# Miniprotein binders against q53ft3, part 32

Target 1, 195 residues: q53ft3
Amino acid sequence: MFGCLVAGRLVQTAAQQVAEDKFVFDLPDYESINHVVVFMLGTIPFPEGMGGSVYFSYPDSNGMPVWQLLGFVTNGKPSAIFKISGLKSGEGSQHPFGAMNIVRTPSVAQIGISVELLDSMAQQTPVGNAAVSSVDSFTQFTQKMLDNFYNFASSFAVSQAQMTPSPSEMFIPANVVLKWYENFQRRLAQNPLFW
Short names: E, the ipSAE of ESMFold2; O, the ipSAE of OpenDDE; V2, 0.75 times the mean of E and O plus 0.25 times the DockQ between their complexes.

## First folded at step 6 (miniprotein)

Design L16 (at its last look DockQ between E and O 0.66; V2 from the best seeds 0.00; counts 0 for: pae E 4.8 > 1.5)
Fold by OpenDDE base, look of step 6:
Structure L16 (fold): chain B 195 residues (1-195), chain A 83 residues (1-83)
Amino acid sequence: as target 1 above (195 residues)
Amino acid sequence: SVEELAEEIRLALEYVQRIYERAKKLLEQGDVEKALMRLQLAYKWAKIALERAQELGLTELIEEAQELIQQIEELMEKIRESQ
C-alpha cells in the first residue's frame, strides 16, 4: 500500500505494521538524507474518507524518539516529498507513535504513516519546513527517480547474442524502456502534474 | 507487473489479517468501540483487495480475501448481536 523512497537508495515497498492503523519504514543513516518521498503504490487506496498522516522520527540526544508531523498523503494526493534534513534537531510534537515499542538503532530514523480520517487530518499542523511544495522540487525528484529506474533497468541489458534462452520469461527491448523514458520526460516537462 | 500487483495485494491482506487479530484482542479486553473501528477499516481494505484480486484473476488471493471478509463480517455481526 505504501512506498518510501530516498534518493540514491532502493525503494521500500514493505512497511512494517506496528499497529492496526500505523505503518513504519526504517531509514538507515538518516543523517545523510535530505528528502524522503512517501507514496501510495496504487493497488490498495485509502478507504473513502481516510488518508495518511506522515511522521518522521529521529533519536534525540538521549536516544529517545522524537516524532514530527511532516504532512499527508491521500488518494487525491498519493505522493509527497518531505525535507527532513532541517528537522533532525527540532522539537517533538504530539504523535500517535509514542506508545509503540519499535526497535530502533541510533543511526536509523523512521517514517511513520498513521491512517486517519480526513477530517482529523485537516486539524493537524505539519512542521513548517518539511513539505516541499515547489513544482521545481517535484520535477527534480521525478527526474532523479527516472534516472534511477533507467540505470537499474539498463544494468540488466544484454544483447541478443548474450541472451540465454528462457521460454518462460518475457523480454522487453531496451529501446522500449528508452522510449518510455523520453516520453515521460516530455510529458513531465509539459505538465509536471500530468498524471 | 501482475506479479508486483499480486504482491501488493498479498501484503494488504496480511495487514487486514493483523488488524482483524488486533480487533479480536480488543474485544477480549472489553474495548468494543476500538474493535469495531479496526474491523471497519479491515473490512474496507479487504473489499478493495478482493476487487483488485478479481480484476487480475488471482484465484488464491481472491479466496483469501473472501475468507477474511467473511471472518470480519461474522465478528462484526457477533458484536452487534451482543449489544
Scores: ipSAE 0.035, ipTM 0.530, lowest interface PAE 2.6, mean pLDDT 80
Fold by ESMFold2, look of step 6:
Structure L16 (fold): chain B 195 residues (1-195), chain A 83 residues (1-83)
Amino acid sequence: as target 1 above (195 residues)
Amino acid sequence: SVEELAEEIRLALEYVQRIYERAKKLLEQGDVEKALMRLQLAYKWAKIALERAQELGLTELIEEAQELIQQIEELMEKIRESQ
């Protein structure tokens, strides 16, 4: 359903369900994280009329969570990049996660996704510095994300000599991934905002 | 890969199961409106999971999704009969 990606780390695809409509990813060593990508994996979309409000939580000096609304993911906008480096000293916001008894660790932050009606989401205001607004910062993050994605995808590549017949499995030739990566990188270098 | 897609479907069905159990608990507390909202969410996701499992020919997941859908439908039917 959901994925969470930090540059230089493996993608997380198994959110912890903390309530019927609330899902969480842990972010260890959160002080080293500047951006996070939250996205739909694509197999299981939101039901019609619903989407996800995305929150970031970090522990304060007493180890208590401080939650902030980052923004949204929907079937129409199934991925988003959020800057979180400035939020580690930010003010908490209203949030739907306060009724849950989530176990906390001092060096671990969290990304929370709350499944909500689209009409309800339209009335919420994200924190102002969460959206990626700098071309330089965005370009650097996107480049690291693309490198990570290419390395991740290429780790699944097999040569034709290593392929075994498997009618239930789908394979992507490595050159297709490389072609996509090269084209995307070229477009990004020409127009960092082409997306 | 198909195994990665199957794992996503399995995880989604686990989420749906937890929503269903929460809805049963809400009914025991008399919170019929809240229970029905949860059951409608669970139903929609279970139907999507079933469709995806069918597209991939994943017979175990098809059976699991169908069983869960049946349980959700039966509980929603009980709610409608009680109102």
Scores: ipSAE 0.212, ipTM 0.664, lowest interface PAE 4.8, mean pLDDT 74
ESMFold2 (binder alone), look of step 6: mean pLDDT 90; pTM 0.886

Design L17 (at its last look DockQ between E and O 0.69; V2 from the best seeds 0.00; counts 0 for: pae E 3.7 > 1.5)
Fold by OpenDDE base, look of step 6:
Structure L17 (fold): chain B 195 residues (1-195), chain A 83 residues (1-83)
Amino acid sequence: as target 1 above (195 residues)
Amino acid sequence: SVEELAEEIRLALQYVQRIYERAKKLLEQGDVEKALRRLQLAYKWAKIALERAQELGLTELIEEAQELIQQIEELMEKIRESQ
């Protein structure tokens, strides 16, 4: 139902259900994370009239979790990018997650999704700087994701001499991937919201 | 892929199952209102999961979803009868 993506890391698609309407992703080494993408996987949408409030939790100096509302995901807006790097010293907000006995290592933060009525969500105020509103921040995040993908894909590149015959498999030339990457970068530079 | 979609549906049904079990516990604790709200959510998600499974022709997941829906409906009916 939900996915969580950090640039340079593997996508997470298995949220831990910690309550009937609450789901959590663990973010190890959260201090190195600038942006997080939360998204719907697309197979199971929210029920009509419902959406998800997205929260970030990190341990304070006493080891107690500090929760902050980042923003929202809905069927109409199935993905959102959040900047979390500046939140690490912020004050906690009201949150629905309560005292969760989640075994946390000090370096692990959490993304929490609370499934709520849309009407209730409309009355909540996210922390001001969490939503990526700047084109620059979005572009930087996208660029890091592209770089990660290209690096990952290129790591599997083999010459024809190195290929094992597999008639049932289709192959894509590496230069096609490179051309796609270059075209994507050009489009992103022209309009960061081209999709 | 169909397999990836199937896994997403399976995960959703697991969530539904957990919500259902929690609703039963809430009933045991006497919190009927919360139990009903949880069951309503579980029901809605189970119905969506069923529809998706049907669209993909995933027989096992269809059966699982139908069973969960039936269990939820039975429990909701039991609650209504007790009021």
Scores: ipSAE 0.259, ipTM 0.710, lowest interface PAE 1.5, mean pLDDT 82
Fold by ESMFold2, look of step 6:
Structure L17 (fold): chain B 195 residues (1-195), chain A 83 residues (1-83)
Amino acid sequence: as target 1 above (195 residues)
Amino acid sequence: SVEELAEEIRLALQYVQRIYERAKKLLEQGDVEKALRRLQLAYKWAKIALERAQELGLTELIEEAQELIQQIEELMEKIRESQ
């Protein structure tokens, strides 16, 4: 039914049912996580008239859970990207290393999904600007990724006159990268979900 | 791929089973309204799971979903008769 994705980690698809209408995914080492994607897998949708309120929980300084409403997932908007980097009670304080390294076990945060009536969800207010529409957020992320790739690749550009012959090394002309970038941007602007 | 879809349906039916069991406990505690809300949720999801299992020809999951639906319908009928 639900999926949860963090960049650089395997997709989680088996939510823990903690109540009849509440499901959670564990996020170990949550301090390293800046964004999380919550989505419907597609096989089992929400029942008619229902949707999912998405929450983020982290342990506070006393080890007690702090829950915050991130936003919503529905049959009409079956995925959403949430920024959680600003929701961890601010910047963490880290001890300097002494003569002996101290082992740090990361605390586990949670993503919670509460299945609710759409009318009930309309009365809820997400935390700040953490909630982002899936299409708009994905478009912004993808645009940033494209800009980052283009800037990175172009920083290695050399002219043919500057190229050092190396038979074991492959090269791609810079205009190929530019053409790919232009084509991808055009396709993304026409249909943000073309992949 | 079909195996992945079957696993999603199987997981959903496990969730439905838990909802049904919680509803039975609530009825024994006298919480009829809460039990009925849970049964209605379980029924809706079980029907969806059955439809998906039928579309994929997953015979074991079809049977499992049908058994759950029957149990849920019987319990809802018992509530209806007792009012």
Scores: ipSAE 0.294, ipTM 0.712, lowest interface PAE 3.7, mean pLDDT 74
ESMFold2 (binder alone), look of step 6: mean pLDDT 90; pTM 0.889

Design L18 (at its last look DockQ between E and O 0.02; V2 from the best seeds 0.00; counts 0 for: pae O 14.1 > 1.5, placed apart)
Fold by OpenDDE base, look of step 6:
Structure L18 (fold): chain B 195 residues (1-195), chain A 83 residues (1-83)
Amino acid sequence: as target 1 above (195 residues)
Amino acid sequence: SVEELAEEIRLALYYVQRIYERAKKLLEQGDVEKALRRLQLAYKWAKIALERAQELGLTELIEEAQELIQQIEELMEKIRESQ
């Protein structure tokens, strides 16, 4: 039903079902993780009127789990990207996972998904800035990437009048594509949401 | 529409492929650090593309994304082993 993804790591598609309505992914070496993608696999949708509340849990200085609500996934928004790097020092919130005796090492965090009524989810407040991207965000990224390329490349376009005789055609130097590519990658690496 | 989303995923995977190829070139040039950064980025977006393809049941794109992910992972592993 759910998948969990951390960049540079294998995708997790086998959540531990800890209750009928609760699923957990382990995140080893969580301190190195900046973002987590939680997504529906597309095999089993949420029941009508239900969605998933996504929680992050990390051990505090005493080894006790601190749970925080990151956001939500729904049939209408089946994936979300969460920034967790800034949450590792935050305060815990109310969560449905209780005192789960999950085998945990100090370096392992958890992503918990609780299947809940949409109405109940609407009453919950995620931690600030946790929700970075959704399916729509990815779509926007693709569009903005293409737009960015076009705008950049076209800015270097020259008419035939500016080059050799071919007045009906516009030309863009081939190296512009490379320059765009390198610049775009650099910016994206610095800030994935730079657009 | 599903078709429009499929095209977006296809384009995303295209760029992932390009990033991957660039990373390979960077490795050939000895710039391991830049290569790794690019591979990480490629990996991230390939996974997102995979996710979206799965959500839409787009078998061909799922396979393509999975292949790219595998290639990226293999290359990243090779880099790690060489360090």
Scores: ipSAE 0.000, ipTM 0.146, lowest interface PAE 14.1, mean pLDDT 79
Fold by ESMFold2, look of step 6:
Structure L18 (fold): chain B 195 residues (1-195), chain A 83 residues (1-83)
Amino acid sequence: as target 1 above (195 residues)
Amino acid sequence: SVEELAEEIRLALYYVQRIYERAKKLLEQGDVEKALRRLQLAYKWAKIALERAQELGLTELIEEAQELIQQIEELMEKIRESQ
């Protein structure tokens, strides 16, 4: 149902279900994270009349979780980009997660999604400046995602001397991945919104 | 790909199964209202998962979703009959 993406990291698509209507993604080393994307995977929508309130949690100086409302995802707006770099020193907001999560190390934060009625969500106020409004920030996030893909795919490249014959398998030459990467970067520089 | 879509449906059915099991525990504790609310949520997601599995022709997932829906319906009916 949900995905969570941080630039330079693998996409998370299997949220931890901490309650019937509450889902969590762990964010190790959260101090290095400036933005996070939360999105619906696309196959299983929210039930009619419901949506998701998205929260960010980080440990305070005592190691206790501090939750802040970032914003929302819904069937009508199934993805959102949130800036979290300025939130790492803020105080918590009202939230439905209580003490649901185990105390983490100081470097582990969480993204929480609470499935709620749309009417209930309309009464909530996100923390200021969490939603991304800058194309430059999205471009930076996208660039790190592209670097992650290239590094991941290239780690599977093998030389011809190392290949095992297997007529039923398909192979992708490493230079194809590089050319895709170069073309994508060029298009992104020309129009950051081309996708 | 179809395999990626199937994995999303499997994950949703996994979540539904966990909601169903939690509802059974709540019923054992006497929390009938809480159990029913969980079952209603599980039912809604299970029906969506069934519809998506049917659209993709995923026979194993269709059968899994149908069985889970039947289990949820039976438990909800037992709760209604005892009230």
Scores: ipSAE 0.320, ipTM 0.739, lowest interface PAE 3.4, mean pLDDT 76
ESMFold2 (binder alone), look of step 6: mean pLDDT 89; pTM 0.884

Design L19 (at its last look DockQ between E and O 0.46; V2 from the best seeds 0.00; counts 0 for: pae E 4.1 > 1.5)
Fold by OpenDDE base, look of step 6:
Structure L19 (fold): chain B 195 residues (1-195), chain A 83 residues (1-83)
Amino acid sequence: as target 1 above (195 residues)
Amino acid sequence: SVEELAEEIRLALEYVQWIYERAKKLLEQGDVEKALRRLQLAYKWAKIALERAQELGLTELIEEAQELIQQIEELMEKIRESQ
């Protein structure tokens, strides 16, 4: 249902369900993370009239979790980028995860998604500095994400001679991926919000 | 890939199952209203999962989704009858 992506890291697609309407991703070494992308995988949408409130949790100086509302994902906006680097000294807000005893290590932060009514979400106020507001920040993040993807995909590249025959599998030439990457970079440079 | 989509549907059904079981616990605790809300959510997701499984022709997942939907409907009906 949900995915979480940190630039330079592997994508996480297995959220832990911690309540009926709450899902959590762990973010190890969160202090080195500037931005995170939360996205829907696309197979199972939110029920009609519902969306996801996205929260960030980090341990405070006393080791207690501090939760902050980052923003939202919906069927109409299935992905969002959040800046979390500046949240480490922020005050906690009201959050739906307070009653949950989630086992955490001190170096691990969490992204929480609470499935809520759209009308209720509209009444909530995200932390002001969490939304990626600058085009430059968005571009930088996207570039890092693309580089990560390209590196990942390239690690699986094999020559035709190295391929194991599998009639049931389809293969994409590496050159196609490279062309896509180049085209994407070009479009990103022209308009960072082209999608 | 179809396999990846199938896995996502499977995970969704696992979530549905989890919500269903939690709703039963809520009923045991006397929180009927909350249980009903959770079941309604589970029902909606199960229906979506069923639709996706049908689109992909995934017989086992279709059957699993149908079973979960039936279980949820039966429990919701039981709640309504008890009120």
Scores: ipSAE 0.031, ipTM 0.484, lowest interface PAE 3.6, mean pLDDT 78
Fold by ESMFold2, look of step 6:
Order: sequence, then C-alpha cells, then structure tokens
Structure L19 (fold): chain B 195 residues (1-195), chain A 83 residues (1-83)
Amino acid sequence: as target 1 above (195 residues)
Amino acid sequence: SVEELAEEIRLALEYVQWIYERAKKLLEQGDVEKALRRLQLAYKWAKIALERAQELGLTELIEEAQELIQQIEELMEKIRESQ
C-alpha cells in the first residue's frame, strides 16, 4: 500500500500498522535526512472518499515525540516529496497519533500515515514549506544532473601540455559530453530516481 | 512483476487480519461501536484486495481474501443481531 524513500537508502514498502487506519515507517539517523518521498505502491488504493494525511515525528529535548503534519497523499495525488530538514526543531501540532503506544527509540524519527476521509483532510493545514513543488523537483533534478556531468567530464580532463599553450586552462575531449548524455539517459530510463 | 504485485496484496490482507483481530478484542470489551467501525474499514480493504487478486489470477490470495471477507461479514452480522 505505502512506500517511503530517502535518498541513499533502501525503499521501505512494509509500513508498521499501529491502528486500523494508521501506519508508520521508522527513519533511523533522522538528523541526516533532508527529504522524504511518501507514495502509494499502486496495487491497493485508498477506499473511495478517503486519503492519507502524512506526519513527521522526532523526539524533543525530553524524549517526547513531536508530530508535524507534512501534507497528503490521495488516489489523485499518489506521491509527494517532503522537506524535513527545517522541521527537526519546530513545535508539534495536533495529530492523531498522540494516544497510541508506538514502539520507537529516542534517535529514530517516524513518518506516519493516517487514513482519513477526504472531507476531514481538507480542514487540516500542513506545516509551512514541508511539501516540495514540481518546480523544486525539476530544479533539484537539474542540479544533480549538472553535478553528475561535471564529475564525469572532469575524470577525462587533459593537461595544458597535451593540447594548448594556455597553462591555467583545462580541456575536455569533445565526445565526453555525448558519452555522459548517453550514460545519463540509460540510467534515468532504468531508475528515474537514481539521482 | 507479478510477484511484486502479489506481495502488495498479501501485505494488505495482513493489515485486514490485524484490524479483524482488534475488532474481536473490542467486542470482548463491550465496545461495539468501535468494533463496527474497524470492521467496516477492514471490509473495504478486503474487497479491494480481492478485486486486485482476481484481476491477476492469484488463486491463493483470492481464497485468503474470500475467507477473511466471510469472517468479517459474519462478525458484522453477529453485531447486527445483538443490537
């Protein structure tokens, strides 16, 4: 039903059920995490008229959980990227997980998904700037694409003595751009999120 | 792959089973309204899981979903008769 992805980690696809309508993913070493992707796996949708409210939890200075509403996933919007780096010092808000006995450790954050009626979800307000827009995703992809290109091309750099009399300049063989483009396209086709 | 799709359906049926067991415990405690709400949610998920298993021809999962649906329906009917 649900998936949870953090860059550089294995995708989690088996949420821990903590109530009939509440599911969690553990995020160990949460302080190193900037973004989390929450999505529907695709085979089992929400029942009609329902969707998922997505929460982030981390411990405060006394070890008590602090829960914040990140946003929503629905059958019509089955995935979302959430920025959590600024939230690790914020205050909690009202949430449906507070009365539950959830097994956790003090250094582990959690992503919580509460299955709710769409009408109920419409009255909730996520914490500011948690959801990442499609424009931000394009910018992030573009930046990673450029970093990938630079690292690849720089491995083929040649010295001034090999090609030109300008000793402070470095040069790259012309076909490196084509090789990079073909490699990047192949990797993207295999895994659109490899970046 | 079909194996990956089957695992999603299997996980959903495990969630339904968990809900069903919690609803039985709530009935033992006398909390009929909470039990019924949980059974109604379990029923919706189980019907979806059955439909997906049927679309994929996954006979083992079809049988599991059907058995769980029957258990849920029986318990809901028991609640209706006692009210």
Scores: ipSAE 0.265, ipTM 0.702, lowest interface PAE 4.1, mean pLDDT 74
ESMFold2 (binder alone), look of step 6: mean pLDDT 89; pTM 0.879

Design L2 (at its last look DockQ between E and O 0.76; V2 from the best seeds 0.00; counts 0 for: pae E 2.3 > 1.5)
Fold by ESMFold2, look of step 6:
Structure L2 (fold): chain B 195 residues (1-195), chain A 83 residues (1-83)
Amino acid sequence: as target 1 above (195 residues)
Amino acid sequence: SVEELAEEIRLALEYVQRIYEWAKKLLEQGDVEKALRRLQLAYKWAKIALERAQELGLTELIEEAQELIQQIEELMEKIRESQ
């Protein structure tokens, strides 16, 4: 039903149901995350007249969750990118014995999806317009993901002189991946929302 | 693949089953209004899951969705008769 994607991490597709209309994804090491993508998987839509309000939560210094509305997903807009880099813990005093604290397990934040009536969602105001509404921010996020994938795939490239025949395996020529990268980059520059 | 779509439907039916169980607990506590609201939401999602399973020809998931819908309908009927 829901998916949650952070650059450099495995996509999450099995939300934990915490109430009849509330679902969460855990985000470990949340301080290193700048953007998160929340989306509908596509097979099971929202019931008619309903949509999802998307929240970000992190534990405060006392372990109490702090929830902030990021924005919305609906059957008509089934994917959204949210900027969370400005929503993490505020300025705090650093302890002078920092080495003793570096072995602590990082705190876990959460992305929450609350299934609500569309009329109720229209009255809600996201915190600081956390949804990525500028083309530049979306393009930068997409470009970084594109570069990351290309660099990963390219790390396995070998020349024919270095290749040992493996007839049971299928291969993709490296120039096909490069051509795909160049085409995707061109399409993104022409229409950042084409995908 | 069809298997990936089936897993999404199966997960949705698991969510519906949990909503149904929560509604039963609310009825045991006498909270009829909250139980009915949960059953109505569960019904809507179960019907969507059934439709998707039918579109994909997933016979086992169709049967599972139909049984769950029947359980929800029977409980909602029992609530209405006691009002």
Scores: ipSAE 0.476, ipTM 0.811, lowest interface PAE 2.3, mean pLDDT 76
Fold by OpenDDE base, look of step 6:
Structure L2 (fold): chain B 195 residues (1-195), chain A 83 residues (1-83)
Amino acid sequence: as target 1 above (195 residues)
Amino acid sequence: SVEELAEEIRLALEYVQRIYEWAKKLLEQGDVEKALRRLQLAYKWAKIALERAQELGLTELIEEAQELIQQIEELMEKIRESQ
C-alpha cells in the first residue's frame, strides 16, 4: 500500500502496521535526511472517502517522541515530498500516535501514516515548512535521486573484456545510461515537473 | 511485475488480517463501536485486494481474500445480532 523513499537510500515498501489504521516507516540516521517521499504503491488504494495523514516523529532532547503533521497522501495525490531537516527543533502537534508505544532507537525517526476520512483531514493543519512547495527543493531532491541511480548503475560497469558470456541476459551500454542521465537533467532543468 | 503486485496484495491481506484480530480484541474490551469501524475498513481493503487478485488470476490470494472477507462478515453479523 505505502512506500517511503529517502534520496540515496533503498525504497521501503513494507510499513509496520502499529494500529488498525496506522502505519510506520523507520528512518535510521534521520539527521542526515533533508527530504522524504511518501507514496502509494498503486495496487491497493485508499477506500473511497479516505486518505492518509502523514506524520514525522523524532526524539526530543529528553528522548520523547515529537510528532508533527507533514501533510497528506490520497488517491488523487498518491505521492508527496516533505522537507524534514528543519523540523528537528519544532514543537509537537496533536497526533494520533501518542498512545502507541513504538519501539524506537535514538537515531531513528519515523514516518507515520494515519488512514483517515478525507473530511477529517481537511480540518488538519500541516507544519508550514514541511511540504515541498518550492521548485528548487523538488529539483534538489530529484537530482540526488538521479545521482544515486547513476552511481549505482555505474558500479556494475564492466569492460567488454571483463564480460562473462550470458546469452540469456541483455546488456545496456553504459553510454546509453549516461545519455539518458544527461537528457533527464536537461529536461529537469527546463521543467522540474516534466513527467 | 505480476510477482511484485502479488506481494503488495499479500501484504494488504496481512494488514487486513491484523485489523481483524485487533477488532476481536476491541470487542473483548467492550469497544463495539470502534471494532465495527475497524472491521468496515478491513472489509473495504479486503474487497479491493480480492478484486486485484482476481484481475491478476492469483488463485491462492483470491482464496485468502475470500476467506478473510467471510470472517469479517461473520464477525460484523455477530456484532449486529448482539445489539
Scores: ipSAE 0.404, ipTM 0.772, lowest interface PAE 1.2, mean pLDDT 83
ESMFold2 (binder alone), look of step 6: mean pLDDT 89; pTM 0.882

Design L20 (at its last look DockQ between E and O 0.74; V2 from the best seeds 0.00; counts 0 for: pae E 1.8 > 1.5)
Fold by ESMFold2, look of step 6:
Structure L20 (fold): chain B 195 residues (1-195), chain A 83 residues (1-83)
Amino acid sequence: as target 1 above (195 residues)
Amino acid sequence: SVEELAEEIRLALEYVQRIYERAKKRLEQGDVEKALRRLQLAYKWAKIALERAQELGLTELIEEAQELIQQIEELMEKIRESQ
């Protein structure tokens, strides 16, 4: 039903059911994690009229969990990227014991999904310092960006045979990639959906 | 692959089974309203799992989903009759 992905780690697809309507994924060594992706696996959606409120939990100085609402996943928005780096409390090196960076709490946090009615979710406000983006929109943007880059770069392809023959190879001037990147960034800033 | 889809359906049915079991315990404790809400969630997911299993021709999962659905329906009807 649910998946949880952190860059550089194996995807988690077997949430622990902690209540009838609540599911969790453990995040070991969460202090090294900046973003997490939460998504629906695709076979089993939410029932009609329901969705998922997504929470982040970390232990406070007493080891007690602190739950913060990150945002939502629904059948209409089945994936989301959440920034959690700003939610781990203050700067890690500013402990009263100097620059030793002594860790006092366990390094395991949780991502929680609470299955709720959509109108109940509409009354909830996510933590304002968490950045949220749709993985579906990111995937579409990435696919169009790849197509755009390929077509642009290919228009500048030059075979080695034009200078010194290597007939099985083609070459691209190095600045073609830079030009494409700069143009793409400019257009994206003007219209994120131009592609 | 079909194997991955079957595993997702199997996991969903495991979640539904646990919801059903916990709802029965809530009913025994007299918490009828919560038990009914949990059974309604379990019912909806079990119906979805059944539909997916039928689309893939997964006979064992179809039978498991049908048994769970019947159990949930019977318990919900029992609750409605006692009210």
Scores: ipSAE 0.548, ipTM 0.841, lowest interface PAE 1.8, mean pLDDT 75
Fold by OpenDDE base, look of step 6:
Structure L20 (fold): chain B 195 residues (1-195), chain A 83 residues (1-83)
Amino acid sequence: as target 1 above (195 residues)
Amino acid sequence: SVEELAEEIRLALEYVQRIYERAKKRLEQGDVEKALRRLQLAYKWAKIALERAQELGLTELIEEAQELIQQIEELMEKIRESQ
């Protein structure tokens, strides 16, 4: 139902269910994370009239979890990007996760999704700097993802002379990937929301 | 892919099952109202999962979803009868 993506990391599609209506993703080495994407996988939507409140949790100086409301995901807005880098020194907010004794290593933060009524969600106030409202922040995040993909794909590049014949496999020329990358960057520069 | 969609449906049904089991535990603890609200959520998700499984023709997942729905309905009925 839910996915979590950090630029440069593998996508997470299996949330830990910690309560009947609460789901959690672990974010190792959270101090290096600037942005996180939370999204619906699309197969199982929220029931009618419901959505998800998205929270971020990190350990404070005493090792106690500090929870902050980042924003929301809904059937109408099935994905959201959040900036979490500036939250590390923030104050905790009211949250529905209670005293969850989730075994955490000190370097692991959590993204929590609380399934709630849309009407209840409308009454909540996210932390002001968490939602990526700026085009620039969104562009930066997307660029990092693109760079990661390009670097990953390029790491598998071989010359034709180095190729081992495999008739059952299809190969994509590196130039095609590069052209796609350049075209994507151009479109992103023109309209960051072109998709 | 159909396989990926099937996995998502399976995961949803696992969540539903966990909600069901937790609701039973809450009932034992006397939190009837909260248990009922959570069962209603589980029921709604199970119905969606069933619909998706039917659309894809996933027989095993259809059967699993139907079974969970029946279990949830029976438990909800039991709660109503006890009130």
Scores: ipSAE 0.294, ipTM 0.734, lowest interface PAE 1.5, mean pLDDT 83
ESMFold2 (binder alone), look of step 6: mean pLDDT 88; pTM 0.871

